# Ledger of designs, part 2: VH-VL binders against Ras guanine nucleotide exchange factor D (gefD)

Target 1, 231 residues: Ras guanine nucleotide exchange factor D (gefD), of Dictyostelium discoideum (Social amoeba) (q8is19r433to663)
Amino acid sequence: GSNIIAQQITIIDNEMLMAIPPSQFLHKSFSKESKSPQFHDMVSKFNEWARWTSSEILSKEKLVERVVTLSFFIDLAKSCVELGNYNAANAIVGGLNHSSISRLKLTWERLSTKVTQDYDRLLSLFDLSMNYKNYRDEIKSTKAKIIPYLGLFPKDLIAIEEGNDNFTNNNLINTEKFRLLYQTIKKIQSYQQPLFTFKTSEPIKQYLKNISNGLSEEKDFHSISHKLEPR

## First folded at step 4 (VH-VL)

Design g08 (from a09 with heavy chain S54G S57Y; framework fv_amlenetug)
Fold by ESMFold2-Fast, scan of step 4:
Structure g08 (fold): chain C 231 residues (1-231), chain A 122 residues (1-122), chain B 108 residues (1-108)
Amino acid sequence: as target 1 above (231 residues)
Amino acid sequence: EVQLLESGGGLVQTGGSLRLSCAASGFTFRDYAMTWVRQAPGKGLEWVSAISWGGGYTDYADSVKGRFTISRDNSQNTLYLQMNSLRAEDTAVYYCAKDTYYYGSEGWFDPWGQGTLVTVSS
Amino acid sequence: EIVLTQSPGTLSLSPGERATLSCRASQSVSSEYLAWYQQKPGQAPRLLIYGASSRATGIPDRFSGSGSGTDFTLTISRLEPEDFAVYYCQQYGNSPFTFGQGTKVEIK
């Protein structure tokens, strides 16, 4: 099963995804925060999930507590995948794979074999190599409603936009370029659906919405990491 | 002006360690993936390592896995490559390069730094 | 890993001539995720083309790219003196990212 925290994260991510107008994916609007505030709100939240993961682990001075916290976030990412939330799962894996966390060898070596295998599978799923092939193949096989990794959409849209002229050699509109852009945007819109199967826990949801004020800044991660486990 | 400036190269003994730095300016460093590419004297280009915008995803060429570690400090706009257990075959000019867009490594690189020479000898 | 093989190894041409450079992949490159770079002696590489056919900012229209699957081509329609350099193809559709060995375009 999925835990209640994964469900609340998924409710938050879905509400943010649904709030993004299609216009924020047009004309490279996503490249400027002023032109794409809802898109950048969701990007900011993705970054908060990653920072939350790293900050919580780095906050644990005792090795035993750090191992428990690391195991928790691996299980949380796995639960997010099971709920179809690839966005938050990817963010959490990003936080776990941060160099300040990955270097904590004493912590990692104390993980159970099962948890280590779960993490390896998550790393493989979100491997950036081959243009996220493993992730793209995974989501193509899914019929359930999902929250996809939002960061791939700017990449795909820019590849279409820059790879194709707006006009043909005869000064006619390039309908194929706009068809490709339209299909990509329609695919994004297909994911913007309400979730009726998840029950809201208002206290947990509010905590997760307002998590940013309690997090360490990324600039401090390596300093903290080296104090916890010197090279 | 978008600029990447590598430093830290030099002569090092086989089995030794060296840390390369790449100072970035002229763009929002935290929004872009970064990469290291090397070129042995008189040879072609070889991709070495990539790191995502926030440092959460890293990738390495098989030839350097377990020996090299890519990292970044977004507060200082600096990219690093920690090189351990150096071999003669690691002798090369090391370039840092900016990836194209947000979040993950896209694999197109522009601009490139001027490069820093690493020479590994016995 | 995908091995990229460039041919010919050296092209000896005169200014004004057309240069055609080939890049062949050992297996299909996903989504035409192939780039071309130019490198002059003592300088860092410069991006010319990405996505097999898209020109990078500031690149003259005499440079064009084409191809898909395993076979890709860079064409320079009319060589200028500054175009004599080494050219590299690079795929980013498959793990790990790999470069071709290079094609040197030199003055005849």
Scores: ipSAE 0.000, ipTM 0.454, lowest interface PAE 12.0, mean pLDDT 84

Design g09 (from a09 with heavy chain R30K E106D; framework fv_amlenetug)
Fold by ESMFold2-Fast, scan of step 4:
Structure g09 (fold): chain C 231 residues (1-231), chain A 122 residues (1-122), chain B 108 residues (1-108)
Amino acid sequence: as target 1 above (231 residues)
Amino acid sequence: EVQLLESGGGLVQTGGSLRLSCAASGFTFKDYAMTWVRQAPGKGLEWVSAISWSGGSTDYADSVKGRFTISRDNSQNTLYLQMNSLRAEDTAVYYCAKDTYYYGSDGWFDPWGQGTLVTVSS
Amino acid sequence: EIVLTQSPGTLSLSPGERATLSCRASQSVSSEYLAWYQQKPGQAPRLLIYGASSRATGIPDRFSGSGSGTDFTLTISRLEPEDFAVYYCQQYGNSPFTFGQGTKVEIK
């Protein structure tokens, strides 16, 4: 079942991405929730994917069930990557990386070699070194519809918009700045396209939309983790 | 009020170990990459290490790779730097600093903490 | 790694004068990902400029940044007493992140 769940996550993420007006990425609007509500809805959902991942694993008092759940979320992140959903995949990997999860040595040591290798590939894909080189190289090589990692959009757009004057030294419009902004906006808009091959499963979609209803709060993760596997 | 407060510095012998902490408040800590930058007495700034928003990805300057480990606890809003096999040249004020935009390792830093002095003697 | 060389090492100026600080990279800095920081004695650095030319929040408009490729400049159009400090450039376009050695702006 990770594939069908990954499909529903991708439908949800794509609907949220399509709802973001491009203007919410301009003039630091994304820094203020009041000026970028759709962008921050997607930020909130990204955080929910991560917290859901950690909460589900920490909810399993029995080691065997915790191993199964950890394996499930690694497979789910991998399925999201295969579907072109780099945003949800990074969020799930983030939940797996939480210190309250990574410290569960008994749980991690019982993973199969295959699942451990899949996790290592995910870590490599989302490695922050060299300005996310592995991730950026991968998305450049694909021509399929993707949902890109949300955290890189504001950085790229700000660098272009604020790094270049609106006017040249001759008090003329800076055509190069606006060409770069236009290309970046068009690239964002190219990602805001319908999904043609995914079918909605309404019960699963509704569960995932309301996922926050049953989750543990992050402030409690450390305490729960240490009760499960004392050190 | 956004605040970063370092602690754990002090005097240590060459070959020894020390763990620095950075307590974050006034912002959503888990949404930002964090970094450590050091400054030897009377000298310039040197980037030491960075950690992604989730803690799953880390990067290190060559001078500290294999000896220092950066980590974070998002449930307690705390950043750590575990320093092993300390050398005289590691003597510096260590600053923690916040990356400026959500979820990326952006590489420009604001705010910075007050710094904590580490002195390594031989 | 990209080495950043700042010049001059020291600028001795009076309040009201213009300060021009240079930062030269050993290789082209990707995407103009260059920042400037101010540091006063006994204090942590303070972000002034990022992306070569964008002022950080709360930074007065007398501070401006420019440049691309390997040559970058920080200009303080009219020095105020509080501007006498050490200034560092930093590139973040390439790993590892590197800082220049600093330029001290001191009162004459």
Scores: ipSAE 0.535, ipTM 0.807, lowest interface PAE 2.4, mean pLDDT 86

Design k01 (from o09k with heavy chain L102Y, light chain L99F; framework fv_ontamalimab)
Fold by ESMFold2-Fast, scan of step 4:
Structure k01 (fold): chain C 231 residues (1-231), chain A 118 residues (1-118), chain B 112 residues (1-112)
Amino acid sequence: as target 1 above (231 residues)
Amino acid sequence: QVQLVQSGAEVKKPGASVKVSCKASGYTFTRYGINWVRQAPGQGLEWMGWISAYKGNTNYAQKVQGRVTMTADTSTSTAYMDLRSLRSDDTAVYYCARDEWYYGMDVWGQGTTVTVSS
Amino acid sequence: DIVMTQTPLSLSVTPGQPASISCKSSQSLFHSDGKTYLYWYLQKPGQPPQLLIYEASNRFSGVPDRFSGSGSGTDFTLKISRVEAEDVGIYYCMQSIDFPWTFGQGTKVEIK
């Protein structure tokens, strides 16, 4: 089921998060793959989780199988949140919210009530409005350590850097700007600790590590979607 | 502290309508759904319906379908239940309750007594 | 609709003695996510219901450890190992696996 798979995803995400040196968040190093290979590995894996979600659903020609697969990924995203893995949960929700998936009205109409409510909650959690206010409020309220949505950190660091001058009007170093930058980096480092003690399922872990093998390309998603459920 | 505070008691005549409010505080309103549950005097709990505070999608119990409308105002963190064409058997205490992902209905309002009499 | 049936409908218990309440659903409450969507609530006189047990067997925050839930599929039990005066009220089981959400008819627990 979805819980064992969520555990393996969380092991993978945590290993990748732990492998990112703090220097890859300094001086906009995250903007260049050559300067931030571990950060970009985790970004690439985030995108693979999203593509995997969309691709698997679109691979199901039969409506009943498509409903089962859609339900599975909603359950999987929920399980990831329950384990504190907001990164993978957001990636999966991104895949579910892709226009090629959201347009499959016949599939969505057949979801059970509980799964529909769970999806509503996930959409609310990862709503981008007010600078991800719902997500930010939830992680502030959580007392356990988590795997945060990694993509939010580059945005925050760029906003601090571009919103504040390096020097004051008297041509002195702006210590407040650098305090904000290092406060943000310190917060990132606080998440780079072991969060979970789960048993590794090596076959499932290897499948998930190599998930990009056999996935449909995103450029083909709309064509496949329209073939499955024409307008 | 997470709280749901409901509007005061209502006395209505048969055929009238009633609108009960449920004001949320102490949490992010749009992250949780709201259930409405009623209890007739001396009777058990009866589920009336559910609303998403996020998207506003609803599901209503068949017994009140066509007579009930549930809404949520995100600007005031307030949920509403509007029940029309009131009958004497709608006399009950009406509760709102937060729909929490792990716990189900974990926080309840204090209840609003609605009495339908001639 | 999923029908929830509680037995017994009333219990009179001497303080410190155990109590047990059964709840049966007309269909399985086990979901593909591995969870069982069964809850136990206590309604004390003049108060709204309060959550005791979620997901069949998990105690909600602040609920004394004398309360325990068990069961799977369609058959569930709430046990109170040592009934205290504050435990008086009406106990309800509830399912949320499918609309409409439904409650058992309630079990009244009172002290002898």
Scores: ipSAE 0.535, ipTM 0.801, lowest interface PAE 2.7, mean pLDDT 89

Design k03 (from o09k with heavy chain E100K, light chain S96Y; framework fv_ontamalimab)
Fold by ESMFold2-Fast, scan of step 4:
Parts: C-alpha cells; structure tokens; sequence
Structure k03 (fold): chain C 231 residues (1-231), chain A 118 residues (1-118), chain B 112 residues (1-112)
C-alpha cells in the first residue's frame, strides 16, 4: 500500500539530500546546474514525483480507476508527511494541484469525504501564504527526523542576499547578512542525517528511481485531461 | 501548550438557538480542522460535524443537518457551532476537538454544557 | 454508518489487576494506505475525553506503558496490565475511517 511506497520514496529523497555538499548552497551555486549537480538531481526528482502523480491519474480512462488513483496519491502524500518527508509530500500535492488534474470535476466529486478532508489538510500545510507559514510552523514543532521542502532553501538564501547589503554605510562588512546565510546553511546540514527505521524494498525502490520511463510529458497533460473530461 | 478553550454554559428554551465558541492556542489554527462532539447526560459520545479552519468546508452529522452551522474565524483562531431550533434532546455537553489525521481527535476543549428546558 | 460495539459495558477491577475491553466494528477499519483507523479514548469523571491509543496499537504521548492496544480488521482490544486509581473512567473506541466518525457506547471502569 501507500505506506511502503512512502517509505521507499523517503529512502530515495534522504539519500539524495545527504549527497548534497553544503558548498552547493553557497554563492548562489544552486542557480546553475553545473555548479550544483546534486542539488539539481534532487530538484529533478521532486519534479519527477509531481509529474508521476499527474501522469498516473491522467493515464486512467475509466472514472472509477481515476478516483482510486487520485485517492491513492492523496494517501501517499499524507503518508509522506507522517514519515517526515515534506519534500515528496509537497511534490505530490503539486501534481494533484496541477490545473490538468484540478479541472477533473467528476473525479474530485466522487472522492470519499475522508480523502477530501485529508487533501484539505495537505493544501493547508503547503499553502504558500505568509511565506509558507503553515509549513514552517509545522516543521518547527517536529522533533523527529525530517526531509524538508528543498525549494524553500534557495528562496530563503536569495531573500537574505537581496534584502541585505554586503557592506554597511561605513563600508564595513555586514556581518549580520553573512551570519543569516551561514545559519540557513547550517540548518540545511542539520537535516542531512541517516534514516534508522525504514527497510529497503529493492524492487519498489528501483521502480521509483526509474519512474520517468513511460510518464506523459507535462505539455500533453491538458490535452489528455480534456479528452478524459471535456468541458 | 496546545489548548482549546470553550465558552461558558448556556440555558435555553425549546426553539431557541445557541452559539458555542472554541478558541485555539499553541498551534497554527488553519492547519487542522475542528470536530464538534456532544454527550447527553449519562450517554456516550456523538459526532456532530467537522469544519476546515483553512477553507471553511464543513460536514455535518445527519441528525443535526439543517439545524447546525459551523464557522471558523482565522483572525481570532476561534471555531463556532451554532445550533438552531433547540429541542430537549439537544441537552448535552458540547466539545470541540482538533482533527489531526495521525491522531484523530487529539486535543479537546473542556466542554460547554447546553441545557434545553421549558 | 459504521457501528462500534464495546464489551463489557462496565467492569470493576481490584487495584493492580489487569483489565481488558473489546471493540468490534461493523466493517473493516483497515484502509488501502496500510493503516487501521481505530482509536481509544479515556474520559475521566468531569473531564473531556483524552486520546490513549491511535491507529489501533500506538500509545499517544504521555500515555503510560500499562496501556496497550491490539487487533485488526473488525476486532480490537484495549488492555490495562495493572489498573490504577487514576484509570477510572469511561473508555471509548472510535473509528476514523469513514464519516460520520462513530464511537462505541463506552465501557465504565471502576475500582472495587
């Protein structure tokens, strides 16, 4: 079920997170793939989780199967949050919230109330309002090992960089700016810890590592969506 | 500390309405829904409904559907349950409880006694 | 609606002795996500219910080791290995798999 798959996703995400050298967050190295290959590997995998979610739902021509698949991905995202994997959970929610999926009114209205409530909680968690306040508050209160939403790190580093000058009005180094940058990078490093409790299922892990094989391209999502449920 | 604090006891005549409040503190209010559960004197627990503190979506138990409205005010972190056309069998202690999927209803308010008598 | 049935409805226990409460659901509480949506609550006299066990067998934070939950599908058990005075109250099982959320009728636990 969704819990074993969430465990394997979390193993993959954690291996990728741990592989990122701290230097890839320095001097805006994350802005160029050539200077931050491990960071961009994880970003690519995040996008792959989202595309996998949308593609799988859109692959179901029968309404009943589409409802089952939509329900599965909501449960999967929920399981990821429960395991502390906010990165994959956000990616899956992104795939669910894609306009090609959100427009499938017949599919959404046939979800059970429980699953609809679960999705509401996921949307609330990853709401971008107030600089991801809900997400930030939740991870702050969690003392277990987590995999944080990777995309928030570049945003925070850019905000610090652009919101503060390198030098004070007296042409002295702005130590507060560099303290904030350093603290952010140290926080990222604090998440790069090994997992203790998840057993690897090699067949499932290999499938998930290679999910890009056979997925529909994002450019085709709207065409497929309209074929399934025309307006 | 996470807490839900409810409004005080109410005594109402049959046919009146009652509005019970539930003020949340110690967590981000919009992150979790609020369940309302009642307990008639000497009886068990009965679920009344649920509200999303995020979207405001609601789901009500069939027995009170048409007579209940649940709302949430994010500016005050307060949930409300408004029950209309009160009957004597609505006499109960009404609880609000936070809805956290891992734990279900994990944190409960202290309860609000509503007495409906002629 | 999913019907939750508890047995016994009442039991008196000598302090230090074990207690066992059964809960049966009218349909399986096992979900395709691999979880069992069965919860146990204790309501002490004059207090709101408090969560003891979530997802059939997991102890909630602060709940003493003497409490344990077990079971799967439709049959569940809450066990107290040695009942203490502070354990007096009414115990409820609850299903959280499908709306409306439903509770068992409760089991009253008293000290002899």
Amino acid sequence: as target 1 above (231 residues)
Amino acid sequence: QVQLVQSGAEVKKPGASVKVSCKASGYTFTRYGINWVRQAPGQGLEWMGWISAYKGNTNYAQKVQGRVTMTADTSTSTAYMDLRSLRSDDTAVYYCARDKWLYGMDVWGQGTTVTVSS
Amino acid sequence: DIVMTQTPLSLSVTPGQPASISCKSSQSLFHSDGKTYLYWYLQKPGQPPQLLIYEASNRFSGVPDRFSGSGSGTDFTLKISRVEAEDVGIYYCMQYIDLPWTFGQGTKVEIK
Scores: ipSAE 0.363, ipTM 0.746, lowest interface PAE 4.1, mean pLDDT 88

Design k04 (from o09k with heavy chain G33S E100Y; framework fv_ontamalimab)
Fold by ESMFold2-Fast, scan of step 4:
Structure k04 (fold): chain C 231 residues (1-231), chain A 118 residues (1-118), chain B 112 residues (1-112)
Amino acid sequence: as target 1 above (231 residues)
Amino acid sequence: QVQLVQSGAEVKKPGASVKVSCKASGYTFTRYSINWVRQAPGQGLEWMGWISAYKGNTNYAQKVQGRVTMTADTSTSTAYMDLRSLRSDDTAVYYCARDYWLYGMDVWGQGTTVTVSS
Amino acid sequence: DIVMTQTPLSLSVTPGQPASISCKSSQSLFHSDGKTYLYWYLQKPGQPPQLLIYEASNRFSGVPDRFSGSGSGTDFTLKISRVEAEDVGIYYCMQSIDLPWTFGQGTKVEIK
């Protein structure tokens, strides 16, 4: 089931998050893989979660199996949110929202009402309007251990860095800019906490670590999609 | 504090319509759906329908399909249920309830009594 | 529609004694996400329903530990280890696995 898989995903994501040194968020180091290898490992894994989602759905030639698989990934994303893993949940939602998947109207039409409602909630959670307001409001209220959406941190750091000068109009150090950068980095560090409540399932964890070995490439997604549901 | 506050009691004649409001506060309105549940005097709970505060899509119970419209106004964080062609068997207390996907219907309004009599 | 059947329909309990309510669904409430979409609500006289138990066995915030939910698939039980005066009301089970969402017919709990 989806909850056991969500637990293993969360263990993997947390191990990767914990491995990122704070220096990889300084001086735009995250913009270059050579300066931020652990950050980019986690970004690569986020993209793998998304690609895995799309690839698995597209691998199902039979409509009934495709509906079951689509339903599974919606359940998986919801389970990730329930465990506090917003990073993997957003990655899976990204894979579900990929144009090669969203166009499969026959598949989407056959989802149960419950699963359709769950997907609606996931879309509202990760809605990008007002700078991810729904997501940001949700995480502000929690005191539980969470894995935040990793991609929001570089975006925030770039916005602070490029929206504010290093020096004021009087050529003095802009202390407010550096205060905002420092607070953002300290917030990231506050999420780098060990998870003690999850049991490791080594076979599932190993499969999830190596999912890239069996995935279709993104360049093939639209070709496969149109073969499954022409139009 | 999370609250749902409903409009006041209504007395209507058969054939009239009623519009009940449900004002949400203390949470992000668009993240959770609103359910409408009614209870006739001395009877159990009956689900009426559901509206997504995010997408605005709805699903209505078969018994009221064609007579009910549910809407949500995100600017005022208010959900509405409009029930038309009222019959005496529509006499009930109508509740709105937040559908928090992790807990189900966890927060309920105080109820709106709708009496249909001639 | 999924039919929810509660037994008994009424209970009279001496204060401090236990109470048990059964709920049976016409279809399994177990979902592929590993969860069971069964809920217990209490409606006190003149008040809206309040959530007691979500997902068959989890106590909602602020609910006393004398309340417990158990069961799986189609058979569920709500237990109150010692009934207090404040527990008087009508108890409903409810499913949210499929629309329309449906409630049991209710169990009235009264003090002797």
Scores: ipSAE 0.547, ipTM 0.795, lowest interface PAE 2.4, mean pLDDT 89

Design k05 (from o09k with heavy chain L102R, light chain L99Y; framework fv_ontamalimab)
Fold by ESMFold2-Fast, scan of step 4:
Structure k05 (fold): chain C 231 residues (1-231), chain A 118 residues (1-118), chain B 112 residues (1-112)
Amino acid sequence: as target 1 above (231 residues)
Amino acid sequence: QVQLVQSGAEVKKPGASVKVSCKASGYTFTRYGINWVRQAPGQGLEWMGWISAYKGNTNYAQKVQGRVTMTADTSTSTAYMDLRSLRSDDTAVYYCARDEWRYGMDVWGQGTTVTVSS
Amino acid sequence: DIVMTQTPLSLSVTPGQPASISCKSSQSLFHSDGKTYLYWYLQKPGQPPQLLIYEASNRFSGVPDRFSGSGSGTDFTLKISRVEAEDVGIYYCMQSIDYPWTFGQGTKVEIK
């Protein structure tokens, strides 16, 4: 089931998170792959989780199989949240919320009420309004080991660097700007902790590591979607 | 602390409507759904329906379908249950309860007594 | 609708003695996500229900060790190893695997 797969995804995401040196968040290094290879490896994997989600659903020509697959990925995202993996959960939700998937009204209408409610809650968790307030509030309240949504850190660092001057109105160094940068980097480091509670399933882990093999290209999602459910 | 505080007791005549409120505090209101559960005097618990505080999606029990409307006001973190065409068998204590993925209904309001009599 | 059946409907227990309540569902409560959507609630006189057990066997925060849940599929049990005066009330099992969410009839636990 979805819980075993969520555990393997979390092992992979945590290994990738642990591998990112703090230097890759300094001086906008994350903006260039050559200066932040581990950071971009994790970003690439995030995009693969999302593309995998959309591709699997779109690969199902039969309505019944599409409903089962859609339900599975909603359960998987929920399992990721329960394990503290907000990164993969958000990636999967991104894949589910892709326009090529959200337009499949016949598929969505056959989803059970419970699964529809679960999806609604995932959407509220990862709602981007008020700078991801719902997500930020949730992670602040948890004391358990988590894997945070990686994409917010570059966004926050850029906002701090570009929203605050290097010098004050008195032409002195703006220490508040550098304090905020330091706090953000220290917060990232606080999440780079080993996992000890999950058993590795090597076959599943290897499948998930190489998941990009055989997936549909994103550029083809819209055309596949319209073949499955014309409007 | 997480709390749900409900409006006070209501006495209504058959055919009237009642609107019960449930004010949430201590958590992000839009992150959780609200269930409504009623209990007639000396009877067990009966699920009435739920509402998403995020999208406003609702699902109602068949017995009250067509007579109930659930709403959520995100600006005041308050959920409402409006029950119309009241009958004597709608006499019950009405509870709102937060739904949580792992725990089910983990936080409950204190209850609102609705009495329907002539 | 999924029907939840509790037995017994009432129990009278001497303090310190064990109590056991059974709950049977008309359909399996095991979901493809690996979870069992079965819950136990206690309603003390004049109070709203309070959560005791979630996902069949997990104690909710603050619930004493004397409470335990077990079972899978369609057959579930709540056990109280040593009943105390504060445990008086009506116990309900509930399922949330499918809508409408449904409760058992309730089991009244009283102290002698």
Scores: ipSAE 0.452, ipTM 0.779, lowest interface PAE 3.3, mean pLDDT 89

Design k20 (from o09k with heavy chain G33D N57K; framework fv_ontamalimab)
Fold by ESMFold2-Fast, scan of step 4:
Structure k20 (fold): chain C 231 residues (1-231), chain A 118 residues (1-118), chain B 112 residues (1-112)
Amino acid sequence: as target 1 above (231 residues)
Amino acid sequence: QVQLVQSGAEVKKPGASVKVSCKASGYTFTRYDINWVRQAPGQGLEWMGWISAYKGKTNYAQKVQGRVTMTADTSTSTAYMDLRSLRSDDTAVYYCARDEWLYGMDVWGQGTTVTVSS
Amino acid sequence: DIVMTQTPLSLSVTPGQPASISCKSSQSLFHSDGKTYLYWYLQKPGQPPQLLIYEASNRFSGVPDRFSGSGSGTDFTLKISRVEAEDVGIYYCMQSIDLPWTFGQGTKVEIK
């Protein structure tokens, strides 16, 4: 079920995370795909997880199958969190929270109370208010190996870079700014550790690596959504 | 350290209302639901409802629907249960309990005794 | 409502001997996520309930290995391999697969 798929997603995400050279976080290299190809590969895969989630749900013409699929992706995101994969969990939640999915009132109304509770907790975990406070608090308290939400690192690095001058008011190098930048990069490096706890399932892993081949384009999501549940 | 601390014992007359508080500490309050469970003297556990600390969404047991309101104040990490139109059979110890998706209700408050008499 | 039925309602055990409590639900507690939403709680005299077993068979942190849960679907068992004085109290099974959450009647465990 969802746990074996979450394990394969986590293997893929960890391989991609470990492949990112730390230099791709230096000097705003992450802002240009040509200067940060591994970083952008992982960003692209994050977007594929989200699009896969929305596309699979929208592919289900029958209400009963759509409810089962929606429930599956909520369970999958929960399994990813339980395995320490906050990156894929947030991507899946993004796909579930897409307006083309959230508007499917008939589908959401048929969801069990347990699954609805799980979804609300996922929304709380990844809530962006107070600079992702809930997520940041949770990762600070964990003792396990995790894959963090990759998108916060560029945001933190840009905030440090733009919120602090290169020089102090006395025209001295601002060592505090550069300390904060490099401590953030060191933190990223601390997450780039091998993952040896999961068994690889090559058929599932291969499918997940190539999911984009069968996905609907995001531009078509609202059109499909309105055909499934008009109004 | 994760803990839930409840307000003190209450003695009320029939027809009055009671508001019990449950203050959370040691965890991210908005990540968990708070359940309310009561226990009448010498009887078993009865679920009253739960509230999402994140969304404020509530679900109440049918027996108390219309008489109960559950709220959560994220600024003080405190959940509340307001029970109105009190009857003698509302006499019970009221517990709050944190609901965690792996473990269910894993951390409980110490309980608040509510006595409804005369 | 899902009805939870415990047997026995009371049992007295000599210290060091085993105890077994049954819990039956009126509907399956197995969820599509692969989990069984059945819990066991112990309420010691004068204390709030404390979690012993989650998802039918998993021991909660700090719970001694003499406690074990088993079962699936609608039939569940809590076993204590060697009952100790500190195990005295009322044991409850609980389901959270469907609203309202419901508890069994409770089983009082006493030491002889």
Scores: ipSAE 0.502, ipTM 0.780, lowest interface PAE 2.9, mean pLDDT 88

